# Designs tried in a protein design chat: VH-VL binders against NAD kinase (nadK). Part 21

Target 1, 268 residues: NAD kinase (nadK), of Syntrophomonas wolfei subsp. wolfei (q0aze0)
Amino acid sequence: MKIILVNNRFKENTEKKAQEIAGQLSALNVEVIIDNGLDEPYAGTVDFIMVLGGDGTMLRAARRYGQRAIPVLGVNMGTVGFLSNIEINELAEYLPLILREEYSLEARMMLEVAVFQQQSLLTRVFCLNELLLRSNSPRMLSFALEISGQKLEPYRGDGLIVSTTTGSTAYSLSAGGPIADPQLDAFIVTPVASHIINKRPLVVSPEREISLHLLEEREAIIGIDGQIKMDFGAENRVLIKRAPHPLLMVNLKAKPFFTSIDRSLQRQ

## First folded at step 1 (VH-VL)

Design o38 (framework fv_oberotatug)
Fold by ESMFold2-Fast, scan of step 1:
Structure o38 (fold): chain C 268 residues (1-268), chain A 125 residues (1-125), chain B 107 residues (1-107)
Amino acid sequence: as target 1 above (268 residues)
Amino acid sequence: EVQLVESGGGLVKPGGSLRLSCAASGFTFSNAWMSWVRQAPGKGLEWVGRIKSKTDGGTTDYAAPVQGRFTISRDDSKNTLYLQMNSLKTEDTAVYYCTTYHSGSYKPLYYFDYWGQGTLVTVSS
Amino acid sequence: DVQMTQSPSSLSASVGDRVTITCRASQSISRYLSWYQQRPGKAPNLLIYAASNLQSGVPSRFSGSGSGTDFTLTISTLQPEDFATYYCQQSYSIPWTFGQGTKVEIK
């Protein structure tokens, strides 16, 4: 069995813990690959991905490996998060289930984001939470949104978020989007500080294609899961659709989404 | 109420084939992991194999005595589990039960929480 | 494969008796052990899962204990409907394996 351990190199206790876990797994004849985010994603075949850290580390793992249909387990290191399933101090108890591949999987839809310059593809990336289009200056954006070829009236404001249901509790929530059951597959389209009256969040089929482009030259950026930033100008167009494969998240114990989010919202 | 009803059993000659069905109702079949367990007349229980839900990969696992001869499949649109039995041997004579693991939520330990009434397969000349 | 061995293979008891059945695994299986009851001519039904957890709807006279290799099913006060065959089952490693069964007969 071959396992990737994904960790955050810049958090010393997480790096040390990854080394300790890798040693324990190697003693059990498991081949371990450590991914601290600095090198290219491991290109070989693997059986399982263990993410040691918070939601940010899981988002990186999803971007790097989420399209390979490999089980991914989030292991919390003491920081609260929505994408982890077990705590680090529970790992020893659950290792036998992991090693004999006895767990359930929860499929989480992902976005495929393709950025074009004129007719040419510049880049294609995948993400678990959202794409954010935002102004990179005090000036508001003017931009066009198309949903499956249907051209909506122009938007004016600070930007727009196209989110998965998993991402409904991230940036989309802060911008006034709904909280969505992550068991549902849908895009949530949430305006950011819209100047135009009656621009509401939209919940649309995950089979739709969403297209965005600027109507006026502005300093703007595209943000992916809050981790990737790229410049976006009037010559650019972004196409967003459902990724070919969902992220397969491992459930070793029940994690009640609604009570967890309710508790989190009380603390905000 | 949870119900599992097996059908398709009967008398078959050695080397023959038979297909068993299990009709499920009263729970969300598409989320359930399903198994076949058999019991030879007057003997104990023997696990035959399982199939995971589509979301959990839809993979199958088999006990060594049936590996390569039996195939488990499911049709979630019909809430039905199947067992295709090929190259049958006299040792395959048994009552065949379909069973489910706990549907919906994953628990850290596996167990067969619901069982059908069984269907008898007799392999004899 | 993990081999499960039950003891005794059969026992005779009277209504009101305390009955104890043991199950031994050939290797450590932690708590991945279930107990089933099968009445003559009927399908098995789940009594205990995770070594000691009572299934919903099962009478409280049934209890399970143990961890690792040695497990016990106890019926504190045997009732007429409890005359049946009992099976342990490990869910630690595929293939899932059952004990050979313990038949509880009327004395």
Scores: ipSAE 0.013, ipTM 0.515, lowest interface PAE 8.3, mean pLDDT 87

Design o39 (framework fv_oberotatug)
Fold by ESMFold2-Fast, scan of step 1:
Structure o39 (fold): chain C 268 residues (1-268), chain A 125 residues (1-125), chain B 107 residues (1-107)
Amino acid sequence: as target 1 above (268 residues)
Amino acid sequence: EVQLVESGGGLVKPGGSLRLSCAASGFTFSNAWMSWVRQAPGKGLEWVGRIKSKTDGGTTDYAAPVQGRFTISRDDSKNTLYLQMNSLKTEDTAVYYCTTGVRGYDSSYTPFDYWGQGTLVTVSS
Amino acid sequence: DVQMTQSPSSLSASVGDRVTITCRASQSISRYLSWYQQRPGKAPNLLIYAASNLQSGVPSRFSGSGSGTDFTLTISTLQPEDFATYYCQQSYSIPWTFGQGTKVEIK
């Protein structure tokens, strides 16, 4: 069995812990590849991906490896989050189950984001939570939203979020979007500080294509999972659709989504 | 609310075949890992085998005494689990229980949280 | 295969007694151990999972302990409905294996 250990080089003790776990796995005749996020993703085939860290590390792992249909386990090393399944102090207990493939898989939809300049593809990225279009200045944006060829009335405001259901508890929630069961597949389209009185979040089929472009020359950016930031101008267009493969998340123990989100909202 | 109802048991001659069914209700059957456990009259419990959900690969595992003779399958559209028993031996005489590990449980920690009432299979001449 | 051995095979007790049943695995199984109760003529019922976690709806007089190879089920104050056969089961490695059972009988 070959496992990628994804960690964050700059977090306290994560590199040391990754080395310890790699040593334990090697002693069990498991080949281990460590991905600290600084180099290109490992290009070879692997059987399992273990993410050591919080939700941010999981989002990076999903972007790098989520389209390969490989089981991904989130192992929490600090602050609790929504994307981890077990705690680091539980790993030794669950390791035999991992090696025997005694776990269930939960499919989480991902976004495919294609950014164009005129007619040329500039970049194509995948993400687990959302794409955010926002103004990079105090001036609000005027932009066009098209859903599967249907042109909506222009948006005017600070921006727009196109989210997966997994991302419903991230930036979309902060902008007034609904909390969605992550087992559902849907796009959630949430306006950011819209000046149009009846612009509500939209919940649409994951089979639809969403297109965005600016109607006026403005300084704007697009953000991917809060981690990738790209300049976006009037010559740019973005096309968002359901990614070809979902992220396959490993369940080693029951994780109650609704009680977890309820506790989180009480703290906010 | 959760119910597992076994059927198909009866008297069969050695070398014969029999198919057991387990009708499930009260939970999302398609997400559940299902198992068969048997108990010979007056004896202890013996795990027969299991089948994972289709999402988890739909794979099957069997205990050595039944490997190659028994086949576990499922029909998610009918919420039904099956045990096809071939080349039956007198040693296969037992009450056969349908058991469930509902998806979202740690199957290694809570492998058999619900049981049917069982169906008796008697293999005798 | 992991062999599970229970001790004793049977015991006689009175209502109100403290009952202890032991289960030993042929190799370390961490905490992947469950306890089941089977009343005469009935299907088994899960009492304890992960060595020490009480299943919902199970009376608090039942408790489990242990890790590795040695496990214990304790009934602190035996009740009439507790006269049954008890089984331990390992879920550490396939095939799942059960102990031979411990019959708790009226004295």
Scores: ipSAE 0.005, ipTM 0.510, lowest interface PAE 11.8, mean pLDDT 87

Design o40 (framework fv_oberotatug)
Fold by ESMFold2-Fast, scan of step 1:
Structure o40 (fold): chain C 268 residues (1-268), chain A 125 residues (1-125), chain B 107 residues (1-107)
Amino acid sequence: as target 1 above (268 residues)
Amino acid sequence: EVQLVESGGGLVKPGGSLRLSCAASGFTFSNAWMSWVRQAPGKGLEWVGRIKSKTDGGTTDYAAPVQGRFTISRDDSKNTLYLQMNSLKTEDTAVYYCTTELYRYGSGTYYPDYWGQGTLVTVSS
Amino acid sequence: DVQMTQSPSSLSASVGDRVTITCRASQSISRYLSWYQQRPGKAPNLLIYAASNLQSGVPSRFSGSGSGTDFTLTISTLQPEDFATYYCQQSYSIPWTFGQGTKVEIK
């Protein structure tokens, strides 16, 4: 069996913990590849992905490997989050189930984001939580939103978020978006500090295609899962649609979404 | 009530092929992990292999003696589990049991919990 | 792979007796052990899962204990229907492996 261990190289002592776990797995005749974000994603065949860290590390793993239909397990290392299933101190207990492939899988939709300069594709990326379009200055943006060929009235404000249901508890929540059951497939379109007071979040079918472009010459950025930032100008257009494959998240133990979100909101 | 009924067993010559079926009722078959376990005459139990539900990936696992010769499959529309046996050997002679793996202890352990009555496969010249 | 060894291979007992069967794993399997009963000419029946948990419908005279490498099945007051062969099985790692069986015979 071949397992990728994904860790966050920017956190102290996570490298040491990843090496300890790799040693334990190797002693059990498991081939281990460590992905600390320094290199290109591992290109070979892999049976399982174990993510050591918090939600941020899981988002990176989803971006790198989410389209390959490989089981991905989030192992929490003392940070609070929604994307981990077990705690690091539980790993020894659950390791036999992982090695025997005795777990259920939960499919989580992902976004496919394609950025164009006029008619030329500049980049294509995938993400688990959201795309954020925002101003890169104190000036508000004026931009066009089109949903499956339907042109909406122009938006004016600081930006817009296009989120998955998994991302409903991330930036979209902070901008006033609804909390969505992650078992639902949907896009959530949430305005950021809209000048038009009655602009509300939209919940639309995941079969919709969403396009965005600026109506005025402004400096803006596209943010992906809060980790990737790209310049976005009046000559650019972004197309957002459902990614071809969902992320396959491993469930080793019951983790009730609704009680987890209630506890999180009570603390916020 | 969980009920499993195996069929398709019989006498077959070495090198031959045989397909076993297991008709399931009394539970949601499409959500169940299923296994085959065999027992040679007068001997103990030997695990053959398993298949996960399609929701959980639909993957299969096999014991070394049957790897490459036996194939486990399922038809959820018919609530039926199959065992395709190829290149049969005399040492494959056994009663073959269909089993379910419906329950997890503490969200962890799967184990054969319900068993059919078995079907006899005899490999002899 | 994990090797399972039962002791004794057979025993003779009378109705009303306390019967104890042991099972040893070649390596630690935590609590990933089940016990099965097989009456002559019948399919196996699950008695105990996760070392000590009684399956629904199984009489309370059956109990299991142990963890790691050493496990025990106990029948507190043997009944006529308990004359059968008993098997332990580990579900710690694939392939699942069974003990060789313990035959409980009438004295």
Scores: ipSAE 0.000, ipTM 0.408, lowest interface PAE 18.0, mean pLDDT 86

Design o41 (framework fv_oberotatug)
Fold by ESMFold2-Fast, scan of step 1:
Structure o41 (fold): chain C 268 residues (1-268), chain A 127 residues (1-127), chain B 107 residues (1-107)
Amino acid sequence: as target 1 above (268 residues)
Amino acid sequence: EVQLVESGGGLVKPGGSLRLSCAASGFTFSNAWMSWVRQAPGKGLEWVGRIKSKTDGGTTDYAAPVQGRFTISRDDSKNTLYLQMNSLKTEDTAVYYCTTGTYYKDSSGYTYAFDIWGQGTLVTVSS
Amino acid sequence: DVQMTQSPSSLSASVGDRVTITCRASQSISRYLSWYQQRPGKAPNLLIYAASNLQSGVPSRFSGSGSGTDFTLTISTLQPEDFATYYCQQSYSIPWTFGQGTKVEIK
């Protein structure tokens, strides 16, 4: 069996913990590849991906490997989050089930984001939470939103978020979007500080295509999962669709979504 | 309605071969993980091996005493599980049970437990 | 391999008695333990899974407890149908292993 360990290079002592876990797995005749984000994603075949860290590390793993239909397990290293399934101190307990492939999988939709300059594709990326279009200056944006070829009235404001249901508890929530059951497939379209009265969040079919472009030349960015930033100008267009494959998240332990989100909101 | 029925047991000489069958009914056999568990006369239960559903990879696992000698297979079109026993030894004498189990999930994780059992079929290995 | 040891190997009891059977694992198995009842001449029946969870249809007089290496099965008020052999089984790692059994006999 071959396992990728995805590590958070920005957290102290996570490299040491990853090496310890790799040693434990090697002792059990498992081949281990450590991915700390410094190199290109591992291109060979693998059987399982173990993500050591918080939600940010899981988002990186999903972008790098989520389209390959490989089981991905989130192992929390001490920061409470929504994308981990077990705690690091529970890993030894669950390891036999992982090695025997005795777990269920939960499919989570992903976004496919294609950024164009005029007619040329500049980049194609996948993400688990959201795409953010936002002003990179104090000046508000004027932009066009199209949903499956339907042109909506122009938007004016700080930006727009296009989110998966998994991303409903991330940036979209902070911008006033709804909390969505991650078992549902849908796009959530949430305006950021709109100057147009009554621009509401939209929940639309994941079969829809969403496109965005600026109506005026402004300093803007496209943000992906809060981790990738790209300049966006009036010559650019972004197209957002459901990605071809969902992320396959390993479910070893009951993690009741609604109880977890309710508890999280009460602690604020 | 849910039942497992074993057949194919009997008397075999040491070094011989025997094939057991288990006919399943009343549930979706193709989705089930299937196991064989044996019990020597007057002794306790011993897990022999298992086979996963085709959707879960169709892989097999065996206990050390039977590894290399026994093979578990399935025919989903016939709702039937098989145990091919080769190079039989006197210590293989036992009642062989066909079983299916489920992973029971709670807050602490998963436990695999055998909740459906066949009646068993006796295999005697004797000269 | 994880070895499972039950004690006692047999015990004598009367209807109405409280019976306790213990099971010890050679290494920590968390709560990956099930208990089975086998009546004479019959196939085993699942009683308890995940150390303490009662299987549907099993009478409430049966209960399980424990974690790690030490586990117990308790029958609070023994009934005539409870005279049987009881087995623990670990599902922590392959190969799955059973205890040697505890026979509960009429006194």
Scores: ipSAE 0.000, ipTM 0.384, lowest interface PAE 21.6, mean pLDDT 85

Design o42 (framework fv_oberotatug)
Fold by ESMFold2-Fast, scan of step 1:
Formats: sequence, C-alpha cells, structure tokens
Structure o42 (fold): chain C 268 residues (1-268), chain A 124 residues (1-124), chain B 107 residues (1-107)
Amino acid sequence: as target 1 above (268 residues)
Amino acid sequence: EVQLVESGGGLVKPGGSLRLSCAASGFTFSKAWMSWVRQAPGKGLEWVGRIRSKTYGGTTDYAAPVQGRFTISRDDSKNTLYLQMNSLKTEDTAVYYCTTDEYYDSSGYLPDYWGQGTLVTVSS
Amino acid sequence: DVQMTQSPSSLSASVGDRVTITCRASQSISTYLSWYQQRPGKAPNLLIYAASSLQSGVPSRFSGSGSGTDFTLTISTLQPEDFATYYCQQSYSTPYTFGQGTKVEIK
C-alpha cells in the first residue's frame, strides 16, 4: 500500500506528526510519500491520501489529487472545520480499518475551472469549494454571466461566486448564499455586493456550463478555494463545469453536518 | 523556516534618497508577492506598497502618500526585495518592514511573514 | 479604499479573562485578513492568517474567525505576555489597510 500524507509545512506540530505517522506506517510495510504543498503533486500511483490539518489543507489536497479517484481522509489537528472526519488523537484507533480498507466513501462534486485568453487555454484547475470573480480595487465590475449559452442581464458589483454544495458554508455563505446539503450536486451562483437589487443567488444543475467575462476593462482576479489567485481582464474568459471525478472522502465515523453548521451559526 | 532580513536604514536629510533591501529565505521567493509596511514612532501600521511576481507581470502598487516618490523592485536571482525612497520627507520617518503577501497556487500556500524592520530617520 | 475598523480601540482585562476583538471591513474581503500582535518596543508578530489559520509557534489560546466583512480575534485565557496592541489587516484589495489597533491593558 502507498499512502500520501498531506500536511502544512508551516505548522511545526503537523511536520512532527507527519514524520511520526510515516514511521508508524513504514513499520507496517506501507510506503509513504509526504506532500507539504511546495513541490509538484506526486505523479505515481497511490492507494490512499491522508490529510493532516484543517479545511485549508484538505482544499489543497482536493485540488492536487481529487481527480484521481483515490480515497482521501481528513484528520483534524485541532482546527474547527467541516472537511475532517476524525481527530488526530483517534488515528491510532482507526488505522487498522484504513489498512484493511474497511470504510465507506462519500463523493463530493468538484469544479473544473478553465481560464482562456481569447482562443487560448491559459490554465485549468480543479477546486472543492468555489471560484470567486472579484475586483482587485475598490471599483465595481461590470461582467456577463452565461449559463449553458443563456445570457443573463449584466451584473454590476464587486463580483460573483460559483460554488459547489461543499462550498455553500464557505465564502458563498458570507455573501448571502444558501446552506446546501453537501450530498447534493449543484452549482450555487452568489453575487458579491451587487448594485442590482434583484440579483439573487441561483442554484443550478451541475450539468450546466457557466461562463464569465468582463464587459469593461477593470483590474480583477479569479480566486480558487480562497487559496489561488489569478489576474483576470477583459480579454479573459472563464468556463466552469462539473469536474470529471468527485473527491472521494473517507467516512470512518458519523459527522453530523446540520447540527455542526447550526452550532457554528449560533456562536457568533 | 521563512526569514526576511531588512537592511539599508539610517539617517537622511529631507529631500534625500535611501535604498532599503530585504533578503529572503525559506520559501520560493520568485513566486511570492512582496510588500513594504512602515510604522512611524508611536503610530500604527501603514502599508507602503507591493510588487507582484514576474508570472503576474511584476507590477507595483503604492499607497497614496508615497506614490511617485518610492519604487519597489525585486531581484529573483538574489532573493532580494528593494525599496528605493526618493524626495524623503520628515513624515517618512518610520521602521520599515519587509513582508510576504499571502501567496498560493496549485503547489502550495504561504502565509504573511514579516522581517524585523529597519529604521529610517528623516531629519535636518 | 477598504477601511478597517477595530472595536474596541482599547480594553482592560485581567489574567485568565476571555478577550474578543472585532474588525469590520467597509466591503467584503473574503478571508484575506491577518491579525498581528505588537508588544511595547517590539516588531509586530503574525498571530492569525487567512482569517482563521494559527501561525506556527503561536499559542492555541489565540483563534480567529469570520469572513466577508466581520472578523473576530479571541484570546480564550489571557496570559501576562498577551498585554499588547493587536492589529487586523486586509490584503484583499490595494492599498492594503490596517485597523487602528486595539490596546489590551491590565485592569
């Protein structure tokens, strides 16, 4: 068995714990690759991915490896979040189940984001939470949204979020979007500080293709999962569609989504 | 470990010029967006300006008080950030800090890091 | 420009207290917010980045939350070394801007 351990290099306790876990797995004849996020993704075949950290580390792992149809387990290091399944102090208890492949999988849709300059593909990335189009200055944007070739009336405001259902509790929530059951597949399209009063969040089929471009030359960016940023100008177009493969999240114990989000919203 | 070390501060007369340097280590400098932040004695923190990576055009942005007088540049072969300060005013007296901007791409995530600062005193 | 407003501008607290400091942005800044601690006569130290991520080496009693326009820094159990000035900073839009600072002083 070959396992990737994804960790946050800039957290000293996660590096030490990753080395400890790698040693334990090696003693059990498991090959371990450590991914601290700074090198290119491991290109070889692997059987399992273990993510040591909070939601941010899981988002990075999903972008790097989510399209390979490999089981991914989130192990919480003490940060409050939604994407981890077990706590680090529970790992020893669950490790035999992991090695025997005695767990269930939950599929989470991902976005495929393609950015073009005129006719040329500049980049293609995948993400678990959302794409954000936003102004890179205090000035508002004017931009066009098309859904499966249907051109909507122009948007004017700070930007737009195109989110997965997993991303419904991330930036889309802060911008006024709905909370969605992450087991549903849908795009959530949430305007950011729209100057047009009746621009509401949209919930659309994941079979749709969503296209965005600027109607005026402005300094803007495309943000991915709150972690990647790319310049976006009037000569650019972005195409968003359902990624070919969902992220396969390992479920070793029940984690109640609705009670967790309810508590989070009540706490302030 | 990420380290940023500023140098080049000192005493300069109004109307003079000074160049600050920031030596970076422990991360891929060429990919990072970098900023300068200053703090006048007894005052709060004030952002001076930033420079993007070459991949994002190497463009610069400045706060209004320094626009036209200060220039930010970088030398990726030396892992060094620069702040060229011209037409200095007494109000530019401050400790100047070199910082990384929050940086991310498909290969990783780098939070904001700060150097220890270098003092610039502008007085007659 | 994005304006960052901290509340309160100062507070008095005792060792062992739970302290909360809020930071409000004049427009949505996603999670592009950092919290800094500055002790008297020292350089600022990063505590929290990306609104909620704890910087390596910073005690777990510090935590950050929020997204969009409203952000909170919490110190769960105040220690003697925590009497300092705290700043929030947005890096969403240029010019990057800091809050005015919150001074946490001994009650």
Scores: ipSAE 0.000, ipTM 0.403, lowest interface PAE 14.3, mean pLDDT 85

Design o44 (framework fv_oberotatug)
Fold by ESMFold2-Fast, scan of step 1:
Structure o44 (fold): chain C 268 residues (1-268), chain A 126 residues (1-126), chain B 107 residues (1-107)
Amino acid sequence: as target 1 above (268 residues)
Amino acid sequence: EVQLVESGGGLVKPGGSLRLSCAASGFTFSKAWMSWVRQAPGKGLEWVGRIRSKTYGGTTDYAAPVQGRFTISRDDSKNTLYLQMNSLKTEDTAVYYCTRGDYDFWSGYTEYFDYWGQGTLVTVSS
Amino acid sequence: DVQMTQSPSSLSASVGDRVTITCRASQSISTYLSWYQQRPGKAPNLLIYAASSLQSGVPSRFSGSGSGTDFTLTISTLQPEDFATYYCQQSYSTPYTFGQGTKVEIK
């Protein structure tokens, strides 16, 4: 068995713990590849991905490996989050189940984001939470939204979020979007500070294709999962669709989504 | 064609302050993690600190000898990296190098120093 | 902090010789190790990153190997321009640390 351990070396204790766990797994004849997030993703085949850290580390792992249809387990290393399934102090208890493949998988859809400059593809990335288009200046944006060839009336405001249901509790929530059941597959399209009173969040089929472009030259950015940023101008276009594969999240113990989000909303 | 040009070095008395600048060209500065590395006369290399790109929070880290006295900052609109040095000590006398770690949108960051400036000499003495 | 120790601190060699420099980390750093060359009066330049990857533009006579705690830089056939000081550096954890340097001198 070959496992990738994903961690964030810049978070206190996670890199040291990853090395410790790698040693323990190696003693059990498990081949371990450590991914600190700063090198190229491991190109070989693997059987399992273990993510050591919080939600941010899981988002990075999903972008790097989520399209490979490999089980991904989130192991929490302190700060509470929504994408981890077990705590680090529980790992020894659950390790035999992992090695015997005695767990269930929860599929989480991902976005495929393609950014163009005129007719040329600049980049293609995958993400678990959302794409954010936002102004990078005090001036509001004027932009076009097209859903499966249907051109909507122009948007005017600070930006737009295109989110998965997993991302419904991230930036989309902060912008006034709905909380979505993670068992629902959908895109959530949430305006950011729209000047048009009747522009509301849309919940659309994940089979739809969504495109965005600026209608006038403005300083704007595209944000991916809150971790990757790139400049976006009037010469750019972005195309968003369902990624070919969902992220396969390992479920070793029940995690009550609605109770967890309810607690989170009561805290500031 | 990647170039890093340091400036701002000179003679300063103990307890004084200096601000070093590093003008970057030939790459997308805003995506790069940047570091300062120093070398005392006749001695080896010593990492001073680094600053991450905005994508990674724009945060800074420092070596213990300079923590609390030195501040690294960046101005992405000017493609310039800065090192503000306060409460200078004779032990801070060194050539200060500006260094780049490149960040690709696809692959993340590499934390090796693939380009170095020519260095600027800081002498702290009476 | 991760301490990096190089050996030898200096060596004498002739053009055409095979030169080997070693670097030891005080704890496992996986492959997060780079090698730099510094000629007298010049800025350092990168030779090897990720323990064994040759930087673009660097001659193939340079090679790196190792993982964990023990690393080696090899120059297969020493050239006149290779008389310089060589440094290893870990980027596994902050603070990033360099070895003390190995000076390669004319025999």
Scores: ipSAE 0.000, ipTM 0.383, lowest interface PAE 17.5, mean pLDDT 85

Design o45 (framework fv_oberotatug)
Fold by ESMFold2-Fast, scan of step 1:
Structure o45 (fold): chain C 268 residues (1-268), chain A 125 residues (1-125), chain B 107 residues (1-107)
Amino acid sequence: as target 1 above (268 residues)
Amino acid sequence: EVQLVESGGGLVKPGGSLRLSCAASGFTFSKAWMSWVRQAPGKGLEWVGRIRSKTYGGTTDYAAPVQGRFTISRDDSKNTLYLQMNSLKTEDTAVYYCTTEPIYDYVSGEYFDYWGQGTLVTVSS
Amino acid sequence: DVQMTQSPSSLSASVGDRVTITCRASQSISTYLSWYQQRPGKAPNLLIYAASSLQSGVPSRFSGSGSGTDFTLTISTLQPEDFATYYCQQSYSTPYTFGQGTKVEIK
């Protein structure tokens, strides 16, 4: 068995723990590849991905490996989040189940984001939570939203979020979007500080294509999962589709989504 | 083990020049966006400017007080960030911090997750 | 430029207290706000980004909230190591700007 251990090198405790776990796995004759996010993703075949950290580390793992149809387990290192399934102090107890493949998988949709300059593809990125379009200057944006070729009335405001259902509890929630069951496939389109009074969040089929472009020259950016930032100008267009493969998340123990989000909202 | 080590600070007369260096290790420097942030004695934090990675154009941005006087550059082969300070004024007296914004897979350009220890620049006659 | 105003400039507190610091932006910055802690003689450390996201490794007693123009940092149960100066920072537009700082002092 070959396992990728994903961690954040910028957290000293996490790097040390990754080395410890790699040693434990090697003693069990498991080949371990450590991915601390600084280098290119491991290109070889692997059987399992173990993510050591919080939701941010899981989002990075999903972008790097989510399209490969490999089981991904989130192991919490301290900060409780929505994407981790077990705690680090529980890992030794669950390790035999991992090695015997005695777990269930939950499929989570991902976005495919393609950025164009006129008609040329500049980049293609996948993400688990959302794409954010926002102004990078004091001026609000004027932009066009098209859903499967249907041109909506222009948007005017700070920006727009196009989210997965997994992302419904992330930035989309803060901007007024609905809480969605992450087992459903849908795009959630949430305006950010719209100056047009009747703009509401939209829930649309994941089979639709969403495109965005600026109607006026402005300094804008697109953000991916709150981690990747790209400049976006009037010469650019972004096309958003459901990614070809969902992220396969490992369930070793029950983690009730609705009671977890309910408790989280009481504390925020 | 991420480390940022600043050097080059010291005493300089008004109108003078000084070059600061920041030696980076423990991460892929060439993919990181880097910023300088300063703090005058007993005062708050002030952003000086930033330089993007080559993948994102290697462009620079500056705060108005230093525009035209300061230049940020990088040498990816040496994992080193530079701040060239010209036409120094007494109000430039501050501790200068080298900071990294999230690397390639964490590029948001929106927060500073690692900071050096700082280097003191004193502009006085 | 976006101006950031923090309140209060300083406060006195005891270990175990709940501490609240407020930050106001001169215009809407959505959730593009970070909070930093600076202990005496040390470099700043990131606590919160995107207004409410806790940086990995930061104790759960720290929390952030707010959107638009009004933001709050809360320390639920002050510890001895929390006596420091706290800064908010907007990243909605360049130049990035910081608040003036709030010094949390021992009572």
Scores: ipSAE 0.000, ipTM 0.426, lowest interface PAE 12.4, mean pLDDT 86

